VHH binders against UPF0301 protein Anae109_0457. Designs and how they scored, part 9

Target 1, 199 residues: UPF0301 protein Anae109_0457, of Anaeromyxobacter sp. (a7h7h6)
Amino acid sequence: MPSPAPSGLAPGFLVAAPALGDPNFAGSLVLMAEHHGEGALGFVVNRPGPVTVAEVLASVDEDLRRAAEANGRAGAPVLVGGPVQPERLWILFRPGGIGADAEGAVPVGNGLSLGGSRELLEALVRAPRGDPFLLLLGYAGWAPMQVEREVAAGAWVPLELEGSDLVFDVPLEQRWETAVRRLGLEPGGFLVGGGGASA

## First folded at step 16 (VHH; from C5 with S30D)

Design J3
Fold by ESMFold2 at other seeds, look of step 19:
Structure J3 (fold): chain B 199 residues (1-199), chain A 126 residues (1-126)
Amino acid sequence: as target 1 above (199 residues)
Amino acid sequence: EVQLVESGGGLVQPGGSLRLSCAASGRTFDSYAMAWYRQAPGKGRELVAGITSGDKTNYADSVKGRFTISRDNAKNTLYLQMNSLRPEDTAVYYCAAEPKYGSLFYSPSGTIYDYWGQGTLVTVSS
């Protein structure tokens, strides 16, 4: 068995190594929201799905969709956050005007907060100059010691969460590549050289 | 989709016992923090008991020592053993996965919903 992964992977990212073959996670960048001795919770942040933010907002209230369109925030895809509970809607946002006292929001750290309530969604969309947000369907969960073993086996490379720009400012299709560069690697070299160990 | 189906409720006299079950779909059941909530008539939902993916438990003060949360990952089932029942335990009981983040869902049919299931009614009287 490979050496155990470093503890404390949340808040942070896991960058899928080229050897990772699981179709749910191949080529993914995962934001880790929780990691402790009882397991881990994370979200794929670079995999767009077929549902748009506009579609979700219209199902809540047509005026909510209109408010988001007025601020240019309705055209983005809802992300596929992972295989667990694929109908469950999550909201990842960069808090500002509502972040410190928002009900239903849980800080992830380093300028990111997470929630999944109707009230939070409406508050984010309707706020003047509202906080940037992403919508995701589903999540990734790890049982105790599972993510540590996967890192030790070379499936993931941990990357520190230094601000929220990878999630909100980098285009989806560039997020994995940008994360690889922040690890000090060239994406071509990472893809060619392989970064993992096997069990 | 993870669907949570509660069962095991019923009418019981004070001092009695019931065991509630929550059947969950999906092979990743052991990766969830799970909880039981209850809602008395005309009141909001309140936390009763929680269990982490590592099987650490927590309880509302009102049920400590009387209720036990547990799960069987092979059967994808969450349990609430309720002993020494009191009339104030009368409520509809719900199970939830990862409940601290809320429970908003968006279906493939284009419907947004807050899923708290059907619940299972526990009535403690006479």
Scores: ipSAE 0.531, ipTM 0.816, lowest interface PAE 0.7, mean pLDDT 83
Fold by ESMFold2 at other seeds, fold request of step 20:
Structure J3 (fold): chain B 199 residues (1-199), chain A 126 residues (1-126)
Amino acid sequence: as target 1 above (199 residues)
Amino acid sequence: EVQLVESGGGLVQPGGSLRLSCAASGRTFDSYAMAWYRQAPGKGRELVAGITSGDKTNYADSVKGRFTISRDNAKNTLYLQMNSLRPEDTAVYYCAAEPKYGSLFYSPSGTIYDYWGQGTLVTVSS
């Protein structure tokens, strides 16, 4: 009589176990935006792509690019959010001047909102506060019970969302390791040889 | 590249029926929520019906009991069966994947675009 897996992985993170071999997710930290009995939606938040935020903004309007550069928000890479719809642009931001419930924005958790409209992008860049944001291309989707099975099989370790610092304040290359340490683990603590007796 | 193509619109009398189709390409159709939206002249886009990857459905109050959303995952096709049509149903109808977050895209060629495509026009008039 197995219990159903919990449906509370969102908002939260999935931390890829070192043995995860899928090239779309190896070494990844995934932000979970939705998780319910019908499936899940998430974003890899530590995989840089070849496109810069500046390039995206210039394609909208060169003045938009300049506005973002003036407050240091244009130099970052656009992240590879996952394999689904790899041209779909997503905006992840820390609300402030633009509210968490702004038109076209959906709250994910405390201090984190998600959207994907041109109007939201322009509003974030032009807002006087200069609220932090990330751009991502593509996303990860899970069918019903799929993410629960992957967690049960040891592919992912769930980490609760405590705030937005892991997404906005921790450098990309440190995010996975920082998440592992917040779980009380070391990178070798859940390798095959280091199994369930990691400490 | 987004490859959702709507079809099945046309001119129909009040009380009539139409079935809209949305053909999807790619290998991941069964992994995301789908929806139909419509936009009447001079109005914003509004949700008509949605279906989750697990086939749970929802409807706008204005169409509940008259419209039915369904999908055929083997054919990667979303449907909207529209019965008892009224003049107020006149609109361009669009299908979308995960549409509640907006629909902004950036191509490999460096072009930003909103994907709403051409949609399929439904006109209900005497």
Scores: ipSAE 0.434, ipTM 0.786, lowest interface PAE 1.0, mean pLDDT 82
Fold by ESMFold2, look of step 19:
Structure J3 (fold): chain B 199 residues (1-199), chain A 126 residues (1-126)
Amino acid sequence: as target 1 above (199 residues)
Amino acid sequence: EVQLVESGGGLVQPGGSLRLSCAASGRTFDSYAMAWYRQAPGKGRELVAGITSGDKTNYADSVKGRFTISRDNAKNTLYLQMNSLRPEDTAVYYCAAEPKYGSLFYSPSGTIYDYWGQGTLVTVSS
């Protein structure tokens, strides 16, 4: 009488198939931070929002905004990470000087760490030669077996997390396409399915 | 805007019981990990109990066997049943979503805030 084993989609990416119609996730690249038998947690990493990093930092401390601007770290938009708790601020970073498991941070793996505290935000902005980071508002959550069923139904294609470059180095508008090509697929190839029709 | 409102605290004698509630407006808990934290005067916040999006639970050793976390997703309400209360359980109790990552928020009005709510005070002494 074996129990179902947890599925291992985290750490990793989910690449939205073109047929995925949910407006929260259409065209998205999702970073999976947690996946176990009791559910999953992820972040859309290619959807810019109207809030800038500079605006968030100014609301904390104007000096913090100036420090980030001086280091070239304030010009990016805050991303729309998902529909859950759309005011909740998350910090995704490529650790270096402050370490992957610094106070207030949880390693995701393969060059990524995640947090969401004021203390972490301030430490990242003020760190010399600074660790790259993104800010996100909101997140995606899946109930038990939900993400597994969505993958099995072809809504998502898993992509292994081999490094942090899709999150930090690839421009936002190219992230989904780049992920598709890393799977060995053409972006247009998702538009035509060959096996779905029946007599 | 997500709001979490704790209630059900009060004054109770050692050995007594209380049930705390945490209501969320306009949100569901079925895709969130949730937790209860507590903070005694002059001390840091500590985890009391957690519940995953799949309804699996975990507890601090100090409360295991005495406290029970549960949720009603239809009512968007998290509960903490506290039995066999001790003076050491005296604290303000807070609920939180996905709390191991912190709880920093940025409102549409441009205000950054750290959401722990007002909490609900539990006093075990009289």
Scores: ipSAE 0.503, ipTM 0.805, lowest interface PAE 0.7, mean pLDDT 82
Fold by ESMFold2, fold request of step 20:
Structure J3 (fold): chain B 199 residues (1-199), chain A 126 residues (1-126)
Amino acid sequence: as target 1 above (199 residues)
Amino acid sequence: EVQLVESGGGLVQPGGSLRLSCAASGRTFDSYAMAWYRQAPGKGRELVAGITSGDKTNYADSVKGRFTISRDNAKNTLYLQMNSLRPEDTAVYYCAAEPKYGSLFYSPSGTIYDYWGQGTLVTVSS
């Protein structure tokens, strides 16, 4: 089905600008997965939470946790993806061994796929030489026209999604600064917050 | 935490009607995409009807014109009005929030869960 609006913010990033004072989003880098006339869906990709991947996997099946440990993927933090549905588990992955549109996955574009099913989680963890993945709890949601107003008000600076390296390869602590530099801006000139955001 | 409780199922004659309800908990109910799924014995769950956060609706071809999805944000409730029921509609019906990506949850107490609710059985037979 065709996208309802020509907004172009998904796939892409929103980089929190100095005007953004909302504690949920100050200093954040947000991956935009959907943007259409009915609203938008995104994930903060630079905020570690207190839960580890190992803890989530153990709650599914101890064998699943052990499989992830054997592949060096159990020790990472689960990210805080946003304030909406803070118990909702999301999976971002870089497809290779399983396809971008594998069962339970939806391509975001440019080397990223998104899902949130038990079946997908198990497939990713058990795959030999498994695809890199991140777990997130919660998401950012925008009502119709809301994200457009926030960008126009200077709360966010859009950044094109060129690949998946900001999500998987750049360390969490460096993602916002790296995104600012890719916009051609100096990170030292940004304040950590301001007003106006409502996601 | 998100709790979804389905109700309104039962035995009905072909050509009859039922209204299913799904009571949901959570802030900003209208910010969710919601859906009804159904599952006949021995089959996977299939989408019946969905409603976006902007209240746009979609339907499986097999139910178009007979079923209507709606929600009442004041009551935090999703509905499925089912008219002109047929034996092929016999299934357990489930509601889900943002089902496009699945419905996997991890609680603060350390429990992973799939939140489809218990479902409500609809049987359409002579």
Scores: ipSAE 0.411, ipTM 0.770, lowest interface PAE 1.2, mean pLDDT 81
Fold by ESMFold2 at other seeds, fold request of step 20:
Structure J3 (fold): chain B 199 residues (1-199), chain A 126 residues (1-126)
Amino acid sequence: as target 1 above (199 residues)
Amino acid sequence: EVQLVESGGGLVQPGGSLRLSCAASGRTFDSYAMAWYRQAPGKGRELVAGITSGDKTNYADSVKGRFTISRDNAKNTLYLQMNSLRPEDTAVYYCAAEPKYGSLFYSPSGTIYDYWGQGTLVTVSS
């Protein structure tokens, strides 16, 4: 049988280097959901938006918002996942009982799944297990070879997806620096050379 | 807010043909992957046919050779040509945009919406 091909950047994280000047990604931690010869798909997981989960759920159905409140899941912000399709709603979750039979769910890897259907949203909110989920608006996309060149140029530092705590447990404001520490780097030292200055 | 409107359903005898249309209000189709789904009574929605942004098509095995998906970007309209219809094709047919991960959206005005149509009923009966 042929040897396995080298792994891509998904599943995994990209940690924005301090010198990354793109305002869409400065200071970001990106979860990589797909990476293949046709490009890559990822989500910024540390950038809160102005909308709460409760507001989104109330727009669907007030009973859905109440169900989320009963499970302690309504107060979180919807994240800004990236600049592409900024009205597109994504659901990132850790499947338990409901994830195995949810319509429209696609595995990311390492116990994470991605979807964006009304049926999935309702199932997750109403599930008695309280499977963790977060909502994102928009996504990050890379053309063929683009993300590889950006990593080689030092704009991103790849971090392996070892668990889901950076997505669900670490507070948003701490996710980037926690990722830096997991790379074996000190956030203060990593930041010293960083800045948006042209020269 | 963007809406998809299906039309062209109806009652037809086995062996007959129908053409379904799906018109978008607001946005053009040409940058989206599009699909037709169907839902028979008491069953979940199933994929019937898809077309990528590059016009590559795919079909469920049960409809290959009988159904043809196409689009007219000038009219912002998706089509499903359904030939050699069978009673098993009886269902409500829906069009959808980018269905791989779902098509749910949340507008700046605070409205949740999806790029699914409301459906058009196709009944195939003697």
Scores: ipSAE 0.414, ipTM 0.758, lowest interface PAE 1.2, mean pLDDT 82

## First folded at step 18 (VHH; from J3 with I112V)

Design L6
Fold by ESMFold2 at other seeds, last read:
Structure L6 (fold): chain B 199 residues (1-199), chain A 126 residues (1-126)
Amino acid sequence: as target 1 above (199 residues)
Amino acid sequence: EVQLVESGGGLVQPGGSLRLSCAASGRTFDSYAMAWYRQAPGKGRELVAGITSGDKTNYADSVKGRFTISRDNAKNTLYLQMNSLRPEDTAVYYCAAEPKYGSLFYSPSGTVYDYWGQGTLVTVSS
């Protein structure tokens, strides 16, 4: 199924409000990859898991691990992207040049691409370019109008993407606080208006 | 942990019908899109029918009017009702979540694997 035209939440972030208590999303920064009338798809980008990129690559092919280590791309943790299909492996990367449509990749926008195939993983790691990437296990999904209602209820504060540094450059433990400060809010505590129900 | 298990295949005469089931465990039904695919011998895997979390459906032209995709959120089960079956519908049928992004997985035992499940075989012959 093709994605409909982008809305105001994707590409972009959802910043978990302090009152959000769901253990899958408390304290999270979520990258929104799709948002349309049929729902939304996103990834928690600040929750490290116990698996490293090196471990994943070694299980595919030791030469992949070596290639990634040579480019400094193997030491990061694999992130916990959300509660849906927690064994499902995803690849987020910053493609080089203007072509982001490598086999098995789907452009998210603003210089980010997403995929989840073995072919993409191998191609990305073996390519001489050394494009930055990260790996995630699992994802988040929203039913039609669900994310809009959650925002209206004050569970999330939307943040425009405005570059990809929160995904690749800001340390994991600082991503949520950095996002809150970019919204002009105080990380030590803030209240989100609009906690009522919405259509 | 997350599994999709297909069932309901079998041998059927042309013009007959079958109902396929896909049992999902965990939170797989929170996915935006679910779909049925099929793969005939010597052919690539092709989309048969898709359904969104909002129950919007789509179908391959070859099955439109004969097949119906549906979901039962209370049972975490996706269905494919197949009517007026033809010999060219013979294939292994698979269900998938978020199918446009591929199917790469990393197991708790430390193995990367492509997962399309075992599928369920539908054979239409006289």
Scores: ipSAE 0.455, ipTM 0.769, lowest interface PAE 1.1, mean pLDDT 82
Fold by ESMFold2, fold request of step 20:
Structure L6 (fold): chain B 199 residues (1-199), chain A 126 residues (1-126)
Amino acid sequence: as target 1 above (199 residues)
Amino acid sequence: EVQLVESGGGLVQPGGSLRLSCAASGRTFDSYAMAWYRQAPGKGRELVAGITSGDKTNYADSVKGRFTISRDNAKNTLYLQMNSLRPEDTAVYYCAAEPKYGSLFYSPSGTVYDYWGQGTLVTVSS
């Protein structure tokens, strides 16, 4: 019998269930960028960190920070994407002016692309169209079959990726509860002791 | 903190063999895709070999059948076994984690940086 690829959780979301006690993921909404027989890669998209987009951009180039300020894109927090490589900077964006296949970018699907290069960051900030983007530090990784076991154990509830609105249009502090409602659940009844998203 | 340190380079004759090593501080390799890149003088960095978190491998056409990428989880070390070396294999060799997305970092001191260490030089000549 061939070893089939595990069922596809990417692209998609994982919504942290209240039983998930891990401090890195309690109350989180995770965007799944990869899921295959070798494991999975994802990003917490609702956990703000102490660093701002402005601070990151200023350390690259003051002109870059100013360009982002001019379009209202510098004030957002850099997100805590997960516990793995907490200094590694990731860029999640909605392609438009620079295209989904920009150098150093990998399409996730359904209007989302992911990258982590200086060239991509500069291109996104300087592009006249002002494509929406998030910066994240760190990521979540799963070994082979690990995420499948966690879903089966009730730690995560999968949610289809129907578009990029949960990532870019829903306010940070509302993303988890909005995801819960899209599953057909009431967030108040779903919470069991502080599993809600942090601002 | 991510520190990748390449070693094992040196001078070898054509047809010879060499094993490169890559160690990372505080890392477990069994959960990450890893790769070896090389950069010859005056050229860009190019992929040589990759290994997925599930130990599936891929190789550039120019090295397939001659090079083998592997990892040793007990030692947290990535290897590149290079056999039947040719003069065109002369380059500085670098290892990388999750390399397809780039390697941009933001330090606690507030500095954005690209991580490509010094690498390890392989010279293949008579």
Scores: ipSAE 0.387, ipTM 0.762, lowest interface PAE 1.2, mean pLDDT 82
Fold by ESMFold2, last read:
Formats: sequence, structure tokens, C-alpha cells
Structure L6 (fold): chain B 199 residues (1-199), chain A 126 residues (1-126)
Amino acid sequence: as target 1 above (199 residues)
Amino acid sequence: EVQLVESGGGLVQPGGSLRLSCAASGRTFDSYAMAWYRQAPGKGRELVAGITSGDKTNYADSVKGRFTISRDNAKNTLYLQMNSLRPEDTAVYYCAAEPKYGSLFYSPSGTVYDYWGQGTLVTVSS
């Protein structure tokens, strides 16, 4: 079997359609970091978990937590990035210096980079510039052609990645709704059809 | 969650062969890119071979033509067939999922850790 033509869903977002019933993805906004003929890799960027950035940093080194706290970088929740390897820690960041040059950092596109090493985490926290970052536990994976089928079946609506504001600047609870509006859709009208099980 | 366990290492003569296994529990293997790494005593960890979720393979130049990565999705097992072994292949061998981004973890008990497992030791010596 010839490999399928690349679809170009990464870099980009998938916006969960209101009828998507999978509890791992209902109401989610997913950042797509990779999409190619061999599959796809993405992260839910609007689902807070019970762990804080401060807790993760304290487990690494208490002075990392103190440094981040002093600069207002420790209070955010760690996000639930997806169901695959739910203990695996990921770092999503907007590089401004040290992070763009760091070992293990991989550009996603449009001012976003991704990594998952202790060295990267320490470098971002200690850097004087204060590059914005998120921590996530777990990720979403798709087998070859799986995400394409899910889009064709109406489970996801693709949204182009034009900048990193949905990841860093829009509050978590507003990200899905903001993404729906950027698609030219009305979230209220969207929700009435998709909210049948919740009402 | 996915847990990876390496096995199949041992002592072998130069020119010999070994087959390493990496067993995974949980998720279906065909959803992950997988790789084998190795670490000789006192040295850094280096990539040996990788396989994509679509079964495309790649190899370090030092092992190309001698090593074959493969997987059996029915058994959720990754393999490394190692032929024509040389003393410089002596190392602890590790498998990893989606390895290019690093391997940092945070446990439910509140511990940050690097997961590279125990690995499996391959010693190539006369």
C-alpha cells in the first residue's frame, strides 16, 4: 500500500465537534504537533488537571519552584494532554531564547516548540527572559489515516494555526469557544445540537 | 498506561547474533513511533534504530545492514535483530516510545523521573 498524501493538519488545531462523545476528547481543543503518512501526535490544550506547575517543579528541585513562583510562572495547572502515556510530561513553549536552542526542543511551527526533557524544563524555568510554557501530562496519538477518517466523519473541525495565542493567552475555559468562533461558527448554535446528552 | 520492558541481552562472541525484545502493555503498538537506544559504560545514550507507527524504519550508520528493527502488533512487542555483532556494540539497550522529545514523567505519587527502564545488557567479547 502506497503511503497517503500528507493532509497538513499539523501544525494546527482540531476542534472537537459538539457530538463527539469520547470522554477523553469531548469539548476539547487539540494542538496537532505532527501529522504525516505514519500517523499524528497532538495535545489537548484546554483541559486542566489536578497537578500544578509548582508541584511538578518542587518534585524536581525546590529552588526551581521558588524561582518560578517568584516570577509568577508556577501557578498554572498541568494540562491533561491526552490519554496516551498519562504520566509522560510534555513541555509546550513559545521560544524567545534559550528554549529555541535547547537540546530536545522541536519546533512545532508559528512560534511554538515542544519538548519533554528535564534539561529543557530547568532551562525554561531558570531563563531570565521568562519564555511562556505549559506543562501537559499524556498525549493523543492517531494511527495512519485515523485522524483523517475522524475529520471526515465529523468528529473534528480543523482550524489553522496562525499564532500561539490559543495555547498561551486565551484562558483555558474560553479556548474551545474561541476556536469555534474563528471557524466562523456560533458556539451557542453549535452547543444545542451537541449538548443532547448533557441537557 | 504503557510500560516498556526490554529483554534478550547476553554475552555473545564477535560476529554472533542476538534478538532483543521490548514488551509493551496497554495501548496498541501501531499507534506509536518506537526506537531502540544504547548506552555504553560512561557514555551518552545514542539512537540505534527507529520504527514509525506506519512501519517505516531508520538506523544509525554504525548498525545499518547489521541490525533490523521490527514489531509484532499482535504481541505488542518491538524487536531488534542484531547480526554480525562487534565489540563496539557492547551496551545497555533501551526501547522508547516517541523518543525524540525526551522521556520525562510525573507519577501520581508526585515524583518526576526519567524513564529509561532497566534496559538489557549486550556484551560482545571473545
Scores: ipSAE 0.377, ipTM 0.754, lowest interface PAE 1.4, mean pLDDT 81
Fold by ESMFold2 at other seeds, fold request of step 20:
Structure L6 (fold): chain B 199 residues (1-199), chain A 126 residues (1-126)
Amino acid sequence: as target 1 above (199 residues)
Amino acid sequence: EVQLVESGGGLVQPGGSLRLSCAASGRTFDSYAMAWYRQAPGKGRELVAGITSGDKTNYADSVKGRFTISRDNAKNTLYLQMNSLRPEDTAVYYCAAEPKYGSLFYSPSGTVYDYWGQGTLVTVSS
C-alpha cells in the first residue's frame, strides 16, 4: 500500500543540463551531501571564486598557509558552493590522516567528509598526511520534493558517487564535461545545450 | 551584511512566555536545517531546537514540551515559542543555519570568523 521510497540522490552528483537557466547553477556540477524526505543539501564543486585557499588560511594563521603550501594545497581557488549564506565557509575533504568522523566533520560517504569549523580546518591542514581538501563559500538547499521535481523536469541528471576523484583530482574546468562522459553522454551533444544556440 | 537577526528577548517571571523571532536575509531559508541555540552566562552554547526544511523538529530534553520551533518560509522567519519559562532558561538565544557543520565564515574584508550574531537575551527571574 505505501509507495516505494525514491532512491536517494546523496551521496551523489547532480549534473546541470545545459538548459538549466538559474545563474546560480548554470553549467554546474553539484555534490549532494544530504537528501531525505525532509529536503537536501548540496555544493557546486566547479565554480571558482576570487579568493584563494592561501588567503583564507593566512587570515587564520600564517603557519597554516605555509603548511598547506608545503604540499601544494594552498594555491587553489575557494569555490562558490551556492547561493545560500555566501560568506559561510565549508571544508570538503578526502579523509586519511584525520578520520571521516573527526571532530567537526560529517561523513558524506565514498571517501568524502564535510565540515565548517575553525577546529576542523586547523586539524586538517596541520595533519601530517596532507589530506586533499576544498574550501567553499555558500551552499545550496532544497525543500522537500524540490530536487526530485527538478530532476524529473530535466534540469539535473543524477550521477552516482563512485569515489572522490571528480572533486579532488579532475581540474575544475573539466569537471562538468567529465561528469557528462561518465553518464555515457557526449558533452557537445548533451540534450539542449550542445551547440551554439542563442537567445 | 546581516544574515540572521534574533529578536523578542526580555525579562520575564518564572512560568512566563516569550516568542523569539529570527529574520533571515537573502536565501538563508533555502537551508536544509535551521536551529535555535542558547548560551547561559559562563557556559557553552547548547542546541535548544532544530527544524528541517520539511518541518521535522527536534528538541533538547531540557525544553521538550515547553518550547516549540516553527518557521514561516514566506516571511523568511524562524520562531521559538517558549512557555513555562524557568530561571535556568536565562541565556542569550541564537539562530543558525546548518549548525551541525559548524558556523565558520569568511568576510569580504578577508577575515575568518565564527558567527553567532548578537543573539537576543532572555532573562527569567523574580
Scores: ipSAE 0.549, ipTM 0.795, lowest interface PAE 0.9, mean pLDDT 84
Fold by ESMFold2, fold request of step 20:
Structure L6 (fold): chain B 199 residues (1-199), chain A 126 residues (1-126)
Amino acid sequence: as target 1 above (199 residues)
Amino acid sequence: EVQLVESGGGLVQPGGSLRLSCAASGRTFDSYAMAWYRQAPGKGRELVAGITSGDKTNYADSVKGRFTISRDNAKNTLYLQMNSLRPEDTAVYYCAAEPKYGSLFYSPSGTVYDYWGQGTLVTVSS
C-alpha cells in the first residue's frame, strides 16, 4: 500500500487569520500544492515582490522579454511565494494550449499546474495565445502534522479550491478578502477575531 | 542565498564506499521530496536516487542494491550511502529539493540560473 492519503488541504487555500504574526505569512492567501501525512508544500499568492516578470525574462533572453511584452505578459510582479529557497523560481499556470502535464510541469489539480524549469518558462512565454501564468520566488513548507496544528490553533482557515480564479483573475490586493467572503464571512468580522466579534 | 550544500565526495578505489551529505536550511527539511543527481564530465545530469516526504525511496537501475538514500530530519541532512563503487559512478553529485518541478533560480543580482550547486566530486579510479 502507498503512503497515507493526503489530509485534504491540497489542492486548496489557507487563509491567514489576523492573529497570525509570522511576517512571512501575515495577511496571506496560500495555495496548497501538496499535503501528505508527512508534510505540505504551498505558495503565498498575494504578496508581490520587487522583481517584475520582464526583469526575469530579460535575464534569460532579451527576445523572451520582448515576446512577453508583445503579449502584455511582462509587467506583472514576481510574487514572494514563501521563505524557503527565496531565490528559487516557480511557475504556476492555468493549462490549456500546452496542457496540464506538459514537459516540466506537474498538475496540481482544479485548473492549476506547477513547474520551475527554463524550458517550461520559455514555452509559456513564446506561446502568445497560451496559458496564463505567474512567477513566484520561494515557497512554504510544513513538517509532518505542522499545518494541521496551525489550522487547529486558528492561524489558518482552509478554503476549498474550486477553480483557479483566485490565482489568475482576482487582483492581488483583493485575494485575501475575496477568500474570506468565500468562507461565508465578512472581512470586518474576520479581522476582529472572525465569525461574530463586535465592537 | 542557496540552502542546499553537498559534501563527502573524494577519491576512492573500485569496490569502495563513500557517504555523501546534503545540508539543508529553511523552514523544514522533512516536508520535501529530495533527490540525488549526478553528472559525469561531458554527460547530462541523471537521477540517482529519490526519497519522498513519506520516506518512500526509488533508485536508478544502475545503482540499485549499491546505493541507499536516507534523511536525518533532526539534522536537516540528506544522505547517499554509496557502496561497491565502480568507475562509471565517477561524477559530480548534487542534491535537490522537490526536483520534479525543476530547479530554476533568480539571483538578487538579476541572473536567472538553473541551480545544481557546486556539488561534490566522486572519483572512482584504480
Scores: ipSAE 0.434, ipTM 0.768, lowest interface PAE 1.2, mean pLDDT 82

